# Designs tried in a protein design chat: VH-VL binders against Very-long-chain (3R)-3-hydroxyacyl-CoA dehydratase 3 (HACD3). Part 8

Target 1, 90 residues: Very-long-chain (3R)-3-hydroxyacyl-CoA dehydratase 3 (HACD3), of Bos taurus (Bovine) (a7yy55r5to94)
Amino acid sequence: VLTPHVYWAQRHHELYLRVELSDVQNPAISITENVLHFKAQGHGAKGDNVYEFHLEFLDLVKPEPVYKLTQRQVNITVQKKESQWWERLT

## First folded at step 17 (VH-VL; from r4 with heavy chain S30Y)

Design w4
Fold by ESMFold2, last read:
Structure w4 (fold): chain C 90 residues (1-90), chain A 121 residues (1-121), chain B 112 residues (1-112)
Amino acid sequence: as target 1 above (90 residues)
Amino acid sequence: EVQLQESGPGLVKPSETLSLTCTVSGGSIYDYYWAWIRQPPGKGLEWMGYIYYTGSTNYNTAVQSRVTISVDTSKNQFSLKLSSVTAADTAVYYCARGDWNYGGNSYFDYWGQGTMVTVSS
Amino acid sequence: DIVMTQTPLSLSVTPGQPASISCRSSQSLEWYEGKTYLEWYLQKPGQSPQLLIYEVSNRFSGVPDRFSGSGSGTDFTLKISRVEAEDVGVYYCMQGIDLPYTFGQGTKLEIK
């Protein structure tokens, strides 16, 4: 299982993740039980492969992430259940 | 070019539910978030909330106990329900579109024409 | 809630003269990743609001270059270099850094 590089930032009400993969195909992105599930084919640090990761958020988030594919990354926005500042993502 | 059109009853009785629909044409409802903003006669603008095309919502705390925003992607529309209305809810109601990206965009690039809703017995 | 305060609330301008509108926020609108969440809208008589300036200084598509925005932190300014008759209406600033999103009270621009 290959994991991509993932970076994050926040505002009080939302989390922003960027997943460093290009040429993404067949993205599967979901949140269940407060865990983000990501799987996709793409070009990452280990070349053309299937990349996958799972992360459990520090605090509660709303389901139904939104995402967009860009030239060099997958941008994911996740809404926090409570508007507050997080000290860390997980 | 994207166009937004509000529709619904112009008169609502106190304590009833205000119900409006925004129909999106000339573009897809996917990949955006959609907002309701109101303006009482002669007054300024109040953001009521938004919904992402996925159904995820955020509401203004001032109305969150009474407001529901919904999206129907198959009809390319989204809706507003505001329960337990009073005369203070008399306003022009606008629907609007927002784009999003990393860090979010909070601006609304396209607005509907607006529909006047009067709350009166 | 973040309070947005506009000055002046009313402005009367001779055509061809400049106009300037101030907007102050009760909290910084700057995100640590570099965006500043301040917009300007114009509501012409009998019309819905239209986006003029996003993220402090970026003109929206189709907005004439005589409109410009500036500012940082909590203090922002909209300038019209030469007012035209079509610029009549009410101008609103809006913050989008935190919920609820909030608007200023509006500045009514009239032609003398």
Scores: ipSAE 0.656, ipTM 0.898, lowest interface PAE 1.5, mean pLDDT 92
Fold by OpenDDE, fold request of step 19:
Structure w4 (fold): chain C 90 residues (1-90), chain A 121 residues (1-121), chain B 112 residues (1-112)
Amino acid sequence: as target 1 above (90 residues)
Amino acid sequence: EVQLQESGPGLVKPSETLSLTCTVSGGSIYDYYWAWIRQPPGKGLEWMGYIYYTGSTNYNTAVQSRVTISVDTSKNQFSLKLSSVTAADTAVYYCARGDWNYGGNSYFDYWGQGTMVTVSS
Amino acid sequence: DIVMTQTPLSLSVTPGQPASISCRSSQSLEWYEGKTYLEWYLQKPGQSPQLLIYEVSNRFSGVPDRFSGSGSGTDFTLKISRVEAEDVGVYYCMQGIDLPYTFGQGTKLEIK
């Protein structure tokens, strides 16, 4: 299993993830039991392949992630259940 | 070209619920966030809240207790409900498309023409 | 809430002359990777607001180059090098770094 590089940022109400994976189509993105599940075919650091990761959030999030595909990356927005600043993502 | 159009009654009685719908055409409801912004007569702009296609919302705390924004992806529409209205809720209501990316939401690039809603008995 | 303060609130300009509008935020609008979430909107008479500038200095599609934005941190400026009749309306700055999104009071631009 290959894992893509993931960057993260936050605002008080939202978490933002940037998955470094280009040419992604039909990604599987979901949140269950406060864990973000990502799986997609795309071009990453190790070429064209299936990339996957699972990320357990530090605090509670809403289970409906939003994502946007660009040519170079997958952007994911996750809503925090409580508006607050996190010291870390996981 | 993407177009937004507000629809709903232009007159609402005090204590009732204001209901508006924004219909999006010429573009997908996905990949953007969708906001409601209002403007009382002769005054400035007030952001009320926004919604993603997943139904995830954020509201202005000033109206949060009375506001509900929803989305219907099958109809390419999103709606606004504002309960317990008073004369202070009289305004032109705009729906707008917002662009978002990693790190946060960006700007409102497309706006509806706006619909005037008057609260009066 | 982040308070956005515009000056002046009204401006009368002779056609062909420059105009300048200031916008100050109660806290820094600088964010990740150096992005600053400050936008300028124009609402022409009887119309909806339209985007002019985003991220301080980027002109939106179709916006004439006589419009320019500048600033950093908490102080921002919108400049019009040569005001035309079609520039009449109310200009608003808006911050998009934190909720709630907030607008300035608006600056009404008129032609002398």
Scores: ipSAE 0.885, ipTM 0.956, lowest interface PAE 0.5, mean pLDDT 96
Fold by OpenDDE, fold request of step 19:
Structure w4 (fold): chain C 90 residues (1-90), chain A 121 residues (1-121), chain B 112 residues (1-112)
Amino acid sequence: as target 1 above (90 residues)
Amino acid sequence: EVQLQESGPGLVKPSETLSLTCTVSGGSIYDYYWAWIRQPPGKGLEWMGYIYYTGSTNYNTAVQSRVTISVDTSKNQFSLKLSSVTAADTAVYYCARGDWNYGGNSYFDYWGQGTMVTVSS
Amino acid sequence: DIVMTQTPLSLSVTPGQPASISCRSSQSLEWYEGKTYLEWYLQKPGQSPQLLIYEVSNRFSGVPDRFSGSGSGTDFTLKISRVEAEDVGVYYCMQGIDLPYTFGQGTKLEIK
C-alpha cells in the first residue's frame, strides 16, 4: 500500500487536507465512522500508482467531505461537528 | 461564463418563511462553495451562510436558528429558507459563488442580481 | 465576531484625483499558511457587489490597475490612483478568515 503525503490545516469549523498527488482522476473519498478513506490513482513520491490512506479524526466530523482536484494535488475540506480548535488531526 | 439568478416571492408576511432559490448557469456547482448574502435597504452587507455541493453548510449565528440552506445538484440550484421573518428581514438577497482552496474559502467572484424581499402584513 | 471598520464612510473626489479607503479589523486576518483573507468589493449604483481585490493586494480579473490594495494584520487600504466616473459606488471590505464573514460599513464614493 502506497501512502501519499498529506498536509493539514484548520479553521474553527473546518479541516483542510492537501494530498500530494498529481494527475488524479476520479478519486474515491468518503468518511465512515469518523474515518476519512482516500484512494486514487495518480503521481506521487513513488511515481504513477494507486495511493490510499485512512485517517481517523480526533473529534467528530460531518460525513460529507468535499474535494477539489488540481494539477498537482487533491484538496479536501471536512466539516467539524463542533466548532473548536484541534490540537492534532488524528 | 457562470451566471447566478435569484428567484422567489418578493413579499412575505411576518412569521412566515422566506424561500428563495439560486439557479446557476454556465458552470457546475462542484469545486465551489455557494453563499447567501443580504442587504437591508440603505444598509450594508450581511453574510448569512454557505453550502458545498455535498450539502454541508455553515451559517451566521445571527440567523442560525432560522436559516436553512440546501442544494440540488441535479438542477444546479441552491436555496435559502428563513423562518419566522420580521420586518428586520426585509432586504435584497444575493446569492454568490465562492472559490475555495487548501486553507479555506476565498472570494465571492460571481453574484446574482439580487432579489428584493419585503416582509409586510 | 470580527468587526470591520471603514474610514471614511463617504468621500467626494474630483475626477482624476486619487482616493484612499481604510479598513481596520478587530483581529488579525493573517492565516498561518501565508494568506490574508481581506477582500474589497464595489457596489455600483443599482448593481450587485463585485469583487475588486482579494488577499489584500491581488486585483481580480478585469479590475483596472488604478485600483490597488495594501496592508497587513489589522490595517488595510484600498487606493484608486485616479478616480473615474465609473468608480462611483459603495466600497466594502470583507474578512474571510473566520465565521461569520463580516463586512465593513461601506464607503460611499461620489464625484465632485
Scores: ipSAE 0.887, ipTM 0.956, lowest interface PAE 0.5, mean pLDDT 96
Fold by ESMFold2, last read:
Structure w4 (fold): chain C 90 residues (1-90), chain A 121 residues (1-121), chain B 112 residues (1-112)
Amino acid sequence: as target 1 above (90 residues)
Amino acid sequence: EVQLQESGPGLVKPSETLSLTCTVSGGSIYDYYWAWIRQPPGKGLEWMGYIYYTGSTNYNTAVQSRVTISVDTSKNQFSLKLSSVTAADTAVYYCARGDWNYGGNSYFDYWGQGTMVTVSS
Amino acid sequence: DIVMTQTPLSLSVTPGQPASISCRSSQSLEWYEGKTYLEWYLQKPGQSPQLLIYEVSNRFSGVPDRFSGSGSGTDFTLKISRVEAEDVGVYYCMQGIDLPYTFGQGTKLEIK
């Protein structure tokens, strides 16, 4: 099981994750118990494989992530439960 | 080309619930977020909140205790409910579309024509 | 809430002359990743608002090149190089860096 490269940024009300995978198939992206669960087939740093990761957020987030597949990445937006600045993602 | 159309009652009694629907045509409700913005007669614009196509919402704190925005992807529609209305809620109500990407976007590229809602006895 | 202050609130312009509208925010609209969340909208008489400029200086599709936006931090400007009759209406700036999203008071542009 391979872990993709993931980058993040924030604003006061939202978190933004960039997952570096292309040609994504069968994406499974959800949040339960304040943990982001990601699994997808795609082309990443280790070629065409299944990539998976799990990430527990530093503070509370809303459980309905949104995502958009692009040519080079999966963009995930997660809404914070309270608008505030986070010192870390996890 | 995407078009947005507001619909609902133009007259609402004080203390009742204002209810509006925005119908999206010429495009899909998926992959966007959808907003309600209002404009009291002769005044400026007030963002009320938005909903992502997945149902996730954010509301203006000024109205958050009274507002509910919902989406029905099967009907290509989203809606606004504003409870306990007063004369201060008299306004033209617009629905609008926003696109999003990494870092988010805050601009609204398509707007409905607007619908006047008057709160009076 | 971020307060957006527009100047002037009303502007009367001879056709063919330039116009300039200022918008000041109560805090920076710049995101640390480089994006700046400032938009300009035009509301023509009897119409809904329409997007003119997004992210400070980018003209939306179909917007004439006589419209330009500039600025940074807390100070932003919309310029019209040569005002035409179709430019009549109320111009609004909007910030989208922080909730609630807020608009300026509007600047009414008239032809004299």
Scores: ipSAE 0.662, ipTM 0.897, lowest interface PAE 1.4, mean pLDDT 92

## First folded at step 18 (VH-VL; from w4 with heavy chain N101D)

Design x2
Fold by ESMFold2, fold request of step 19:
Structure x2 (fold): chain C 90 residues (1-90), chain A 121 residues (1-121), chain B 112 residues (1-112)
Amino acid sequence: as target 1 above (90 residues)
Amino acid sequence: EVQLQESGPGLVKPSETLSLTCTVSGGSIYDYYWAWIRQPPGKGLEWMGYIYYTGSTNYNTAVQSRVTISVDTSKNQFSLKLSSVTAADTAVYYCARGDWDYGGNSYFDYWGQGTMVTVSS
Amino acid sequence: DIVMTQTPLSLSVTPGQPASISCRSSQSLEWYEGKTYLEWYLQKPGQSPQLLIYEVSNRFSGVPDRFSGSGSGTDFTLKISRVEAEDVGVYYCMQGIDLPYTFGQGTKLEIK
């Protein structure tokens, strides 16, 4: 089980994550107890494999992430509980 | 082509709840966010809030104590409820679709034709 | 709330002549990742609003190339190079960088 490359950005009300995997299959993406859980089959830095990571957010988020699969990445959007600027993701 | 159509009562009594439904046809409710925007007669536009297909919402703080937006993916519909209405809530109500990507988008590419709701005894 | 101020609020234009509408925001609409969350909509008489320009300068599908948008930071402009009769209506700018999303007061364009 390998960790993919993940990048992030924000606006005051939302967090944006880019997971660098292509040809994604069987994505499992959820938030429980303020932790993002990600698991998917895809093509990443170590080739075709299962990639997984877990991420506890710095502050409270809403539990229902949205995501889209693109040619080169998985885009994940997470809504903050409070509109504010975060100095860090975790 | 995606089409949005508002439906609901055109007349609502003061203090009661305004309830509208937007039916999405020619496309899926998935992978988008959905908004309600209103326009009082002869006035400008006011964004009331949006909902992602997952049910996550954000509301305009001016109405957040009274507004509920919901989505029913099985019916390809989303809805607006506005409680405790007054004459100030008389407006044309529009539903609209927004696309999103990394960083989000805030523009609305498809709009319904609008439905007039009058709040009066 | 971000206040969006449009100038002028009304204008009359001879067909074939240019028109220009200004929109000023009370705060920057620029995201540090490079997007600028400024849109233009046209509401023709008796119709719902329709998207003209998204993210400052991108024409939405089917919008004629006589419409163009420009600007940065807090100052934005919609230009119509040659006004046609079908361009009559109310033009709104909108910001979407922060909640609540807010519109300008509108600019009514009429044909002389």
Scores: ipSAE 0.689, ipTM 0.906, lowest interface PAE 1.4, mean pLDDT 92
Fold by OpenDDE, look of step 18:
Structure x2 (fold): chain C 90 residues (1-90), chain A 121 residues (1-121), chain B 112 residues (1-112)
Amino acid sequence: as target 1 above (90 residues)
Amino acid sequence: EVQLQESGPGLVKPSETLSLTCTVSGGSIYDYYWAWIRQPPGKGLEWMGYIYYTGSTNYNTAVQSRVTISVDTSKNQFSLKLSSVTAADTAVYYCARGDWDYGGNSYFDYWGQGTMVTVSS
Amino acid sequence: DIVMTQTPLSLSVTPGQPASISCRSSQSLEWYEGKTYLEWYLQKPGQSPQLLIYEVSNRFSGVPDRFSGSGSGTDFTLKISRVEAEDVGVYYCMQGIDLPYTFGQGTKLEIK
């Protein structure tokens, strides 16, 4: 299994992830036990393949991620349990 | 084109709960976040909170203890409940669509016509 | 909360003349890669607010090019090159970088 490149940014209340995977169809995205689970068929650095990653967050998040698919990437928004600035993602 | 329409009682008694619904037509609720914004007569705009299709919310701390925003994806609706109202809650209430991308929430591009709610005994 | 301060709070403009509204934030609205979360809205009489400018200088769809936004950091300006009758209303700046989202007091634009 291949791992896509993931960028991240944040506001006080939310985390924003940008998954570099194009032409994604029907991704599986969920949060369980404060771990973001991502799996999808798409085009990444290793071409058309199944890409996945599991990311344990530094602090508590709400378990209801939202996402948008574009032609070039997957954008994921995760809500923090508490408003704060994180020094790192994981 | 996407349209938003507020509905609910225009008169609420003090200490009761203000309840409004926003009906969305002409577009999907899944790719945006949905906000409530109010405007007291002759005054400016106050953001109250927003919700994603997942039901995840953020509220203005000024009303957080009294406000509840919910979403019904099957009806393309989201709602506002504001408890323990006083005369200070008299305002035109707007629902609005917000865009978002990597980097955060963005602008409010579509608004309802607004509905006047008066708090009076 | 981030405080948004507009000046002036009202102005009267002769049709065809330019107008300028200032908006100051209590802290920087700059995000990353130069993105700045400052928006301008217009509320015409008896109507709901409508988006004019986002991210300081981008005109929203359908907004005439006589509207322009500029600024950086904490100081922003909305300019109307040639004011028309249809531009009458209250203009609001809004920051979208931190919760709660906050608006300026509004600037009422009238025609002389």
Scores: ipSAE 0.831, ipTM 0.948, lowest interface PAE 0.6, mean pLDDT 96
Fold by ESMFold2, fold request of step 19:
Structure x2 (fold): chain C 90 residues (1-90), chain A 121 residues (1-121), chain B 112 residues (1-112)
Amino acid sequence: as target 1 above (90 residues)
Amino acid sequence: EVQLQESGPGLVKPSETLSLTCTVSGGSIYDYYWAWIRQPPGKGLEWMGYIYYTGSTNYNTAVQSRVTISVDTSKNQFSLKLSSVTAADTAVYYCARGDWDYGGNSYFDYWGQGTMVTVSS
Amino acid sequence: DIVMTQTPLSLSVTPGQPASISCRSSQSLEWYEGKTYLEWYLQKPGQSPQLLIYEVSNRFSGVPDRFSGSGSGTDFTLKISRVEAEDVGVYYCMQGIDLPYTFGQGTKLEIK
């Protein structure tokens, strides 16, 4: 199981994740029980493979992530349940 | 090209609910967020809130207790309900589209033509 | 809420002359990841607002190059190098760094 490189940033109301995969196929991205589930075929640091990760957020988030595929990455936006500054993602 | 069109009653009685629909044509409701912005006569613009195509919303705190924004992806539409209206809610109501990327965008690239809603007895 | 203050509130310009509109915010619009959430819109008479400039200085598609935006932090400027009759209307700045998103009061541009 290969884990992609993932970066994050925030504003008071939202979290932004950047997953470094290109040529993404069949992305499965969901949040259940405050855990983000990610699985996709794509080109990452270990070549063309299936990449997968899970992460549990530090505080509550809304369960409906939005995402877009770009040339180099998957951009994911997650809405915070409460607008506040987080010291860390998980 | 994408076009947005507001529809709904132009006259609403005080204490009732204002209800508007924005119909999106020439493009998909997916991959964007959708906003309502209003402009009282002779005044400036007030952002009321937005909704992602997934149904997730953020509202202006000034109206948060009274506003509901909804999306119906099967109809390529999103809607506004504003409860308990008063004369202060008389305005032109615009629907608008926002694109987003990493870090979120906050600008609105396409706007509807606007619809005037008057609150009066 | 972030307060957006525009100056002047009205402006009367001879065709072919430059115009400049200032927008100041009550706190920084700069995100630590590098974006600055400042937009300019034009509302022509009888029309809905249209996006002019996004993220301080980027002209939206179809906007003439006589329009330019600049600024940083809390201080931003929209310039029109040579005003034309089609530029009349009300100009709004908007911040989008934090909710609620807020607009300036507007600057009405008229031709002398």
Scores: ipSAE 0.684, ipTM 0.905, lowest interface PAE 1.4, mean pLDDT 92
Fold by ESMFold2, fold request of step 19:
Structure x2 (fold): chain C 90 residues (1-90), chain A 121 residues (1-121), chain B 112 residues (1-112)
Amino acid sequence: as target 1 above (90 residues)
Amino acid sequence: EVQLQESGPGLVKPSETLSLTCTVSGGSIYDYYWAWIRQPPGKGLEWMGYIYYTGSTNYNTAVQSRVTISVDTSKNQFSLKLSSVTAADTAVYYCARGDWDYGGNSYFDYWGQGTMVTVSS
Amino acid sequence: DIVMTQTPLSLSVTPGQPASISCRSSQSLEWYEGKTYLEWYLQKPGQSPQLLIYEVSNRFSGVPDRFSGSGSGTDFTLKISRVEAEDVGVYYCMQGIDLPYTFGQGTKLEIK
């Protein structure tokens, strides 16, 4: 199982994740029971492969993340259930 | 190219529910978020809330107990319901589109023409 | 809620003269990752609002280059280098760093 490089940032109401994969195919991105599940084919640090990760958020988030593919990355936006500052992602 | 059009009753009785639909044409409802903004006669603009094409919403706290925004991707439409209306809810109601990227954004690039809703007996 | 204060609330300008509208926010609109969530809209008489400037200084598609935006932190300015008759209407600034998104009171621009 290969894990991609993932970076994050926030505002009071939203979380932003940046997954460093290019040429992404067949992305599967979902939240169940406050856990983000990510799986995709793409070009990452270890070449053309399937990359996968999951993470449990520190606090409650709203379901149904939104995402967009760019040339270099997958941008994911997750809405917080309660607008507040998080000390950490998980 | 993309166009937004509000529709719904222009007159609503006090205590009842205001119900509007925004129809999106010339473009897809996917990959965007969609907002309702209102303007009382002779007054400024008030953002009421938005919905992502996935159904996830955020509302203005001033109206959140009364407002519901929903999306129907199969009809390329999103809607507004505002319950328990009073004369203070009399306004022109606009629907609007927003794009987003890493870090989000807040600007609305396309607006509907607006529809006047009057709350009176 | 973040309060957006515009000055002046009304302008009467001779054609060809410059105009300047100020917008002040009650809190910084700057995100720690570098974006600044400040927009300008124009509402012409009898029309819906239209986007002029996004993220402080970026002109939206089709907006004439006589419109420019500037500022940082809590203080922002919209400038029109040479006002034309078609520029009449009400100008609004808007912040989008925190919910609820809020607009300024509007600045009505008229031609003398």
Scores: ipSAE 0.701, ipTM 0.910, lowest interface PAE 1.3, mean pLDDT 92
Fold by OpenDDE, fold request of step 19:
Structure x2 (fold): chain C 90 residues (1-90), chain A 121 residues (1-121), chain B 112 residues (1-112)
Amino acid sequence: as target 1 above (90 residues)
Amino acid sequence: EVQLQESGPGLVKPSETLSLTCTVSGGSIYDYYWAWIRQPPGKGLEWMGYIYYTGSTNYNTAVQSRVTISVDTSKNQFSLKLSSVTAADTAVYYCARGDWDYGGNSYFDYWGQGTMVTVSS
Amino acid sequence: DIVMTQTPLSLSVTPGQPASISCRSSQSLEWYEGKTYLEWYLQKPGQSPQLLIYEVSNRFSGVPDRFSGSGSGTDFTLKISRVEAEDVGVYYCMQGIDLPYTFGQGTKLEIK
């Protein structure tokens, strides 16, 4: 299993993830039981391949992630259930 | 080019629910977030809330208890409902498109023409 | 809530002369990724607001280069190098760093 590098940021109401994969098409992104599931074909640190990760959030999130594809990355926004600052992502 | 158009009744009675729809044409609802912003006559602008294509929302706490924003991706529309209206809710209501990327929501680049809603008995 | 304070609230300018509008936020609008979420909008008479500047100093597509934005932290400025008749309207600054998004009171620009 190849894992892409993931950066994260936050505001009080939202979490932002930046997945370092280029040329991504039709990624599978979902949240179940407070775990973000990501799988996609793209170009990462190990070249063209299938990359995936599963991230269990520290606190409760809404199960409807939004994503946006760019040339070089996948941006994901996740809504927090409660507005608060997190000390860490997981 | 993307265009936004507000629609709905221009007159609402006090205590009733204001309902508006924003129809988006010339572009997809995906990859953006969508907001409602209002402007009382002769006053400034007030952000009410926004929604993503997934239905995920955030609201201004000033109206949160009364506001509901929804989206219908099949119709390329999103809607606003504001319950228990009073004269203070009389305003021009705008829908707007916002861009976003890693780190947060960005600017409102396209706006509807706005629709005037008057609350009166 | 973050309070946005504009000055002046109105100004009258002779065509061809410069104009300057100040916007102050009650807290910093800087994001750790290097972005500052300060935007300027213009609402011409009888029209909807339109985006002029985003992230302090970036002109939106189609915006003339006579418009410029500057500032950092909590203090921001919109400048018009030479005001034209089509620049008449109400200018608003807006912060997008935290919810709720909030606007300044607006600055009404008129031609002398």
Scores: ipSAE 0.884, ipTM 0.956, lowest interface PAE 0.5, mean pLDDT 96

Design x2
Fold by OpenDDE, fold request of step 19:
Structure x2 (fold): chain C 90 residues (1-90), chain A 121 residues (1-121), chain B 112 residues (1-112)
Amino acid sequence: as target 1 above (90 residues)
Amino acid sequence: EVQLQESGPGLVKPSETLSLTCTVSGGSIYDYYWAWIRQPPGKGLEWMGYIYYTGSTNYNTAVQSRVTISVDTSKNQFSLKLSSVTAADTAVYYCARGDWDYGGNSYFDYWGQGTMVTVSS
Amino acid sequence: DIVMTQTPLSLSVTPGQPASISCRSSQSLEWYEGKTYLEWYLQKPGQSPQLLIYEVSNRFSGVPDRFSGSGSGTDFTLKISRVEAEDVGVYYCMQGIDLPYTFGQGTKLEIK
């Protein structure tokens, strides 16, 4: 299993993830039991392949992630259940 | 070209619920966030809240207790409900499209023409 | 809430002359990767607001190059090099770094 590089940022109400994976189509993105599940075919650091990761959030999030595909990456927005600043993502 | 159009009654009685719908055409409801912004007569702009296609919302705390924004992806529409209205809720209500990327929401690039809602008995 | 303060609130300009509007935020609007979430909107008479500038200095599609934005941190400026009749309306700055999104009071631009 290959894992893509993931960057993260936050605002008080939202978490933002940037998955470094280009040419992604039909990604599987979901949140279950406060864990973000990502799986997609795309071009990453190790070429064209299936990339996957699972990330357990530090605090509670809403289970409906939003995502947007660009040519170079997958952007994911996750809503925090409580508005607050996190010291870390996981 | 994407277009937004507000619809709903232009007159609402005090204590009742204001209901508006924004219909999006010429573009997908996905990949953007969708906001309601209002403007009382002769005054400035007030952001009320926004919604993603997933139904996830954020509201202005000033109206949070009375506001509900919802989305219907099958109709390419999103709606606003504002309960317990008073004369202070009289305003032109705009729906707008917002762009977003990693790090946060960006800007409102497309706006509806706005619909005037008057609260009066 | 982040407070946005515009100056002046009204401006009368002779056609062909420049105009300048200031916007100050109660806290920094700088964010990740140096991106600053400050936008300028114009609401022409009887119309909806329209985006002019985003991220301080980027002109939105179709916006004439006589419009320019500048600034950093908490102080921002919108400039019009040569004001035209079609520039009449109310200009608003808006911060998009934190909720709630907040607008300035608006600056009404008129032609002399």
Scores: ipSAE 0.886, ipTM 0.956, lowest interface PAE 0.5, mean pLDDT 96

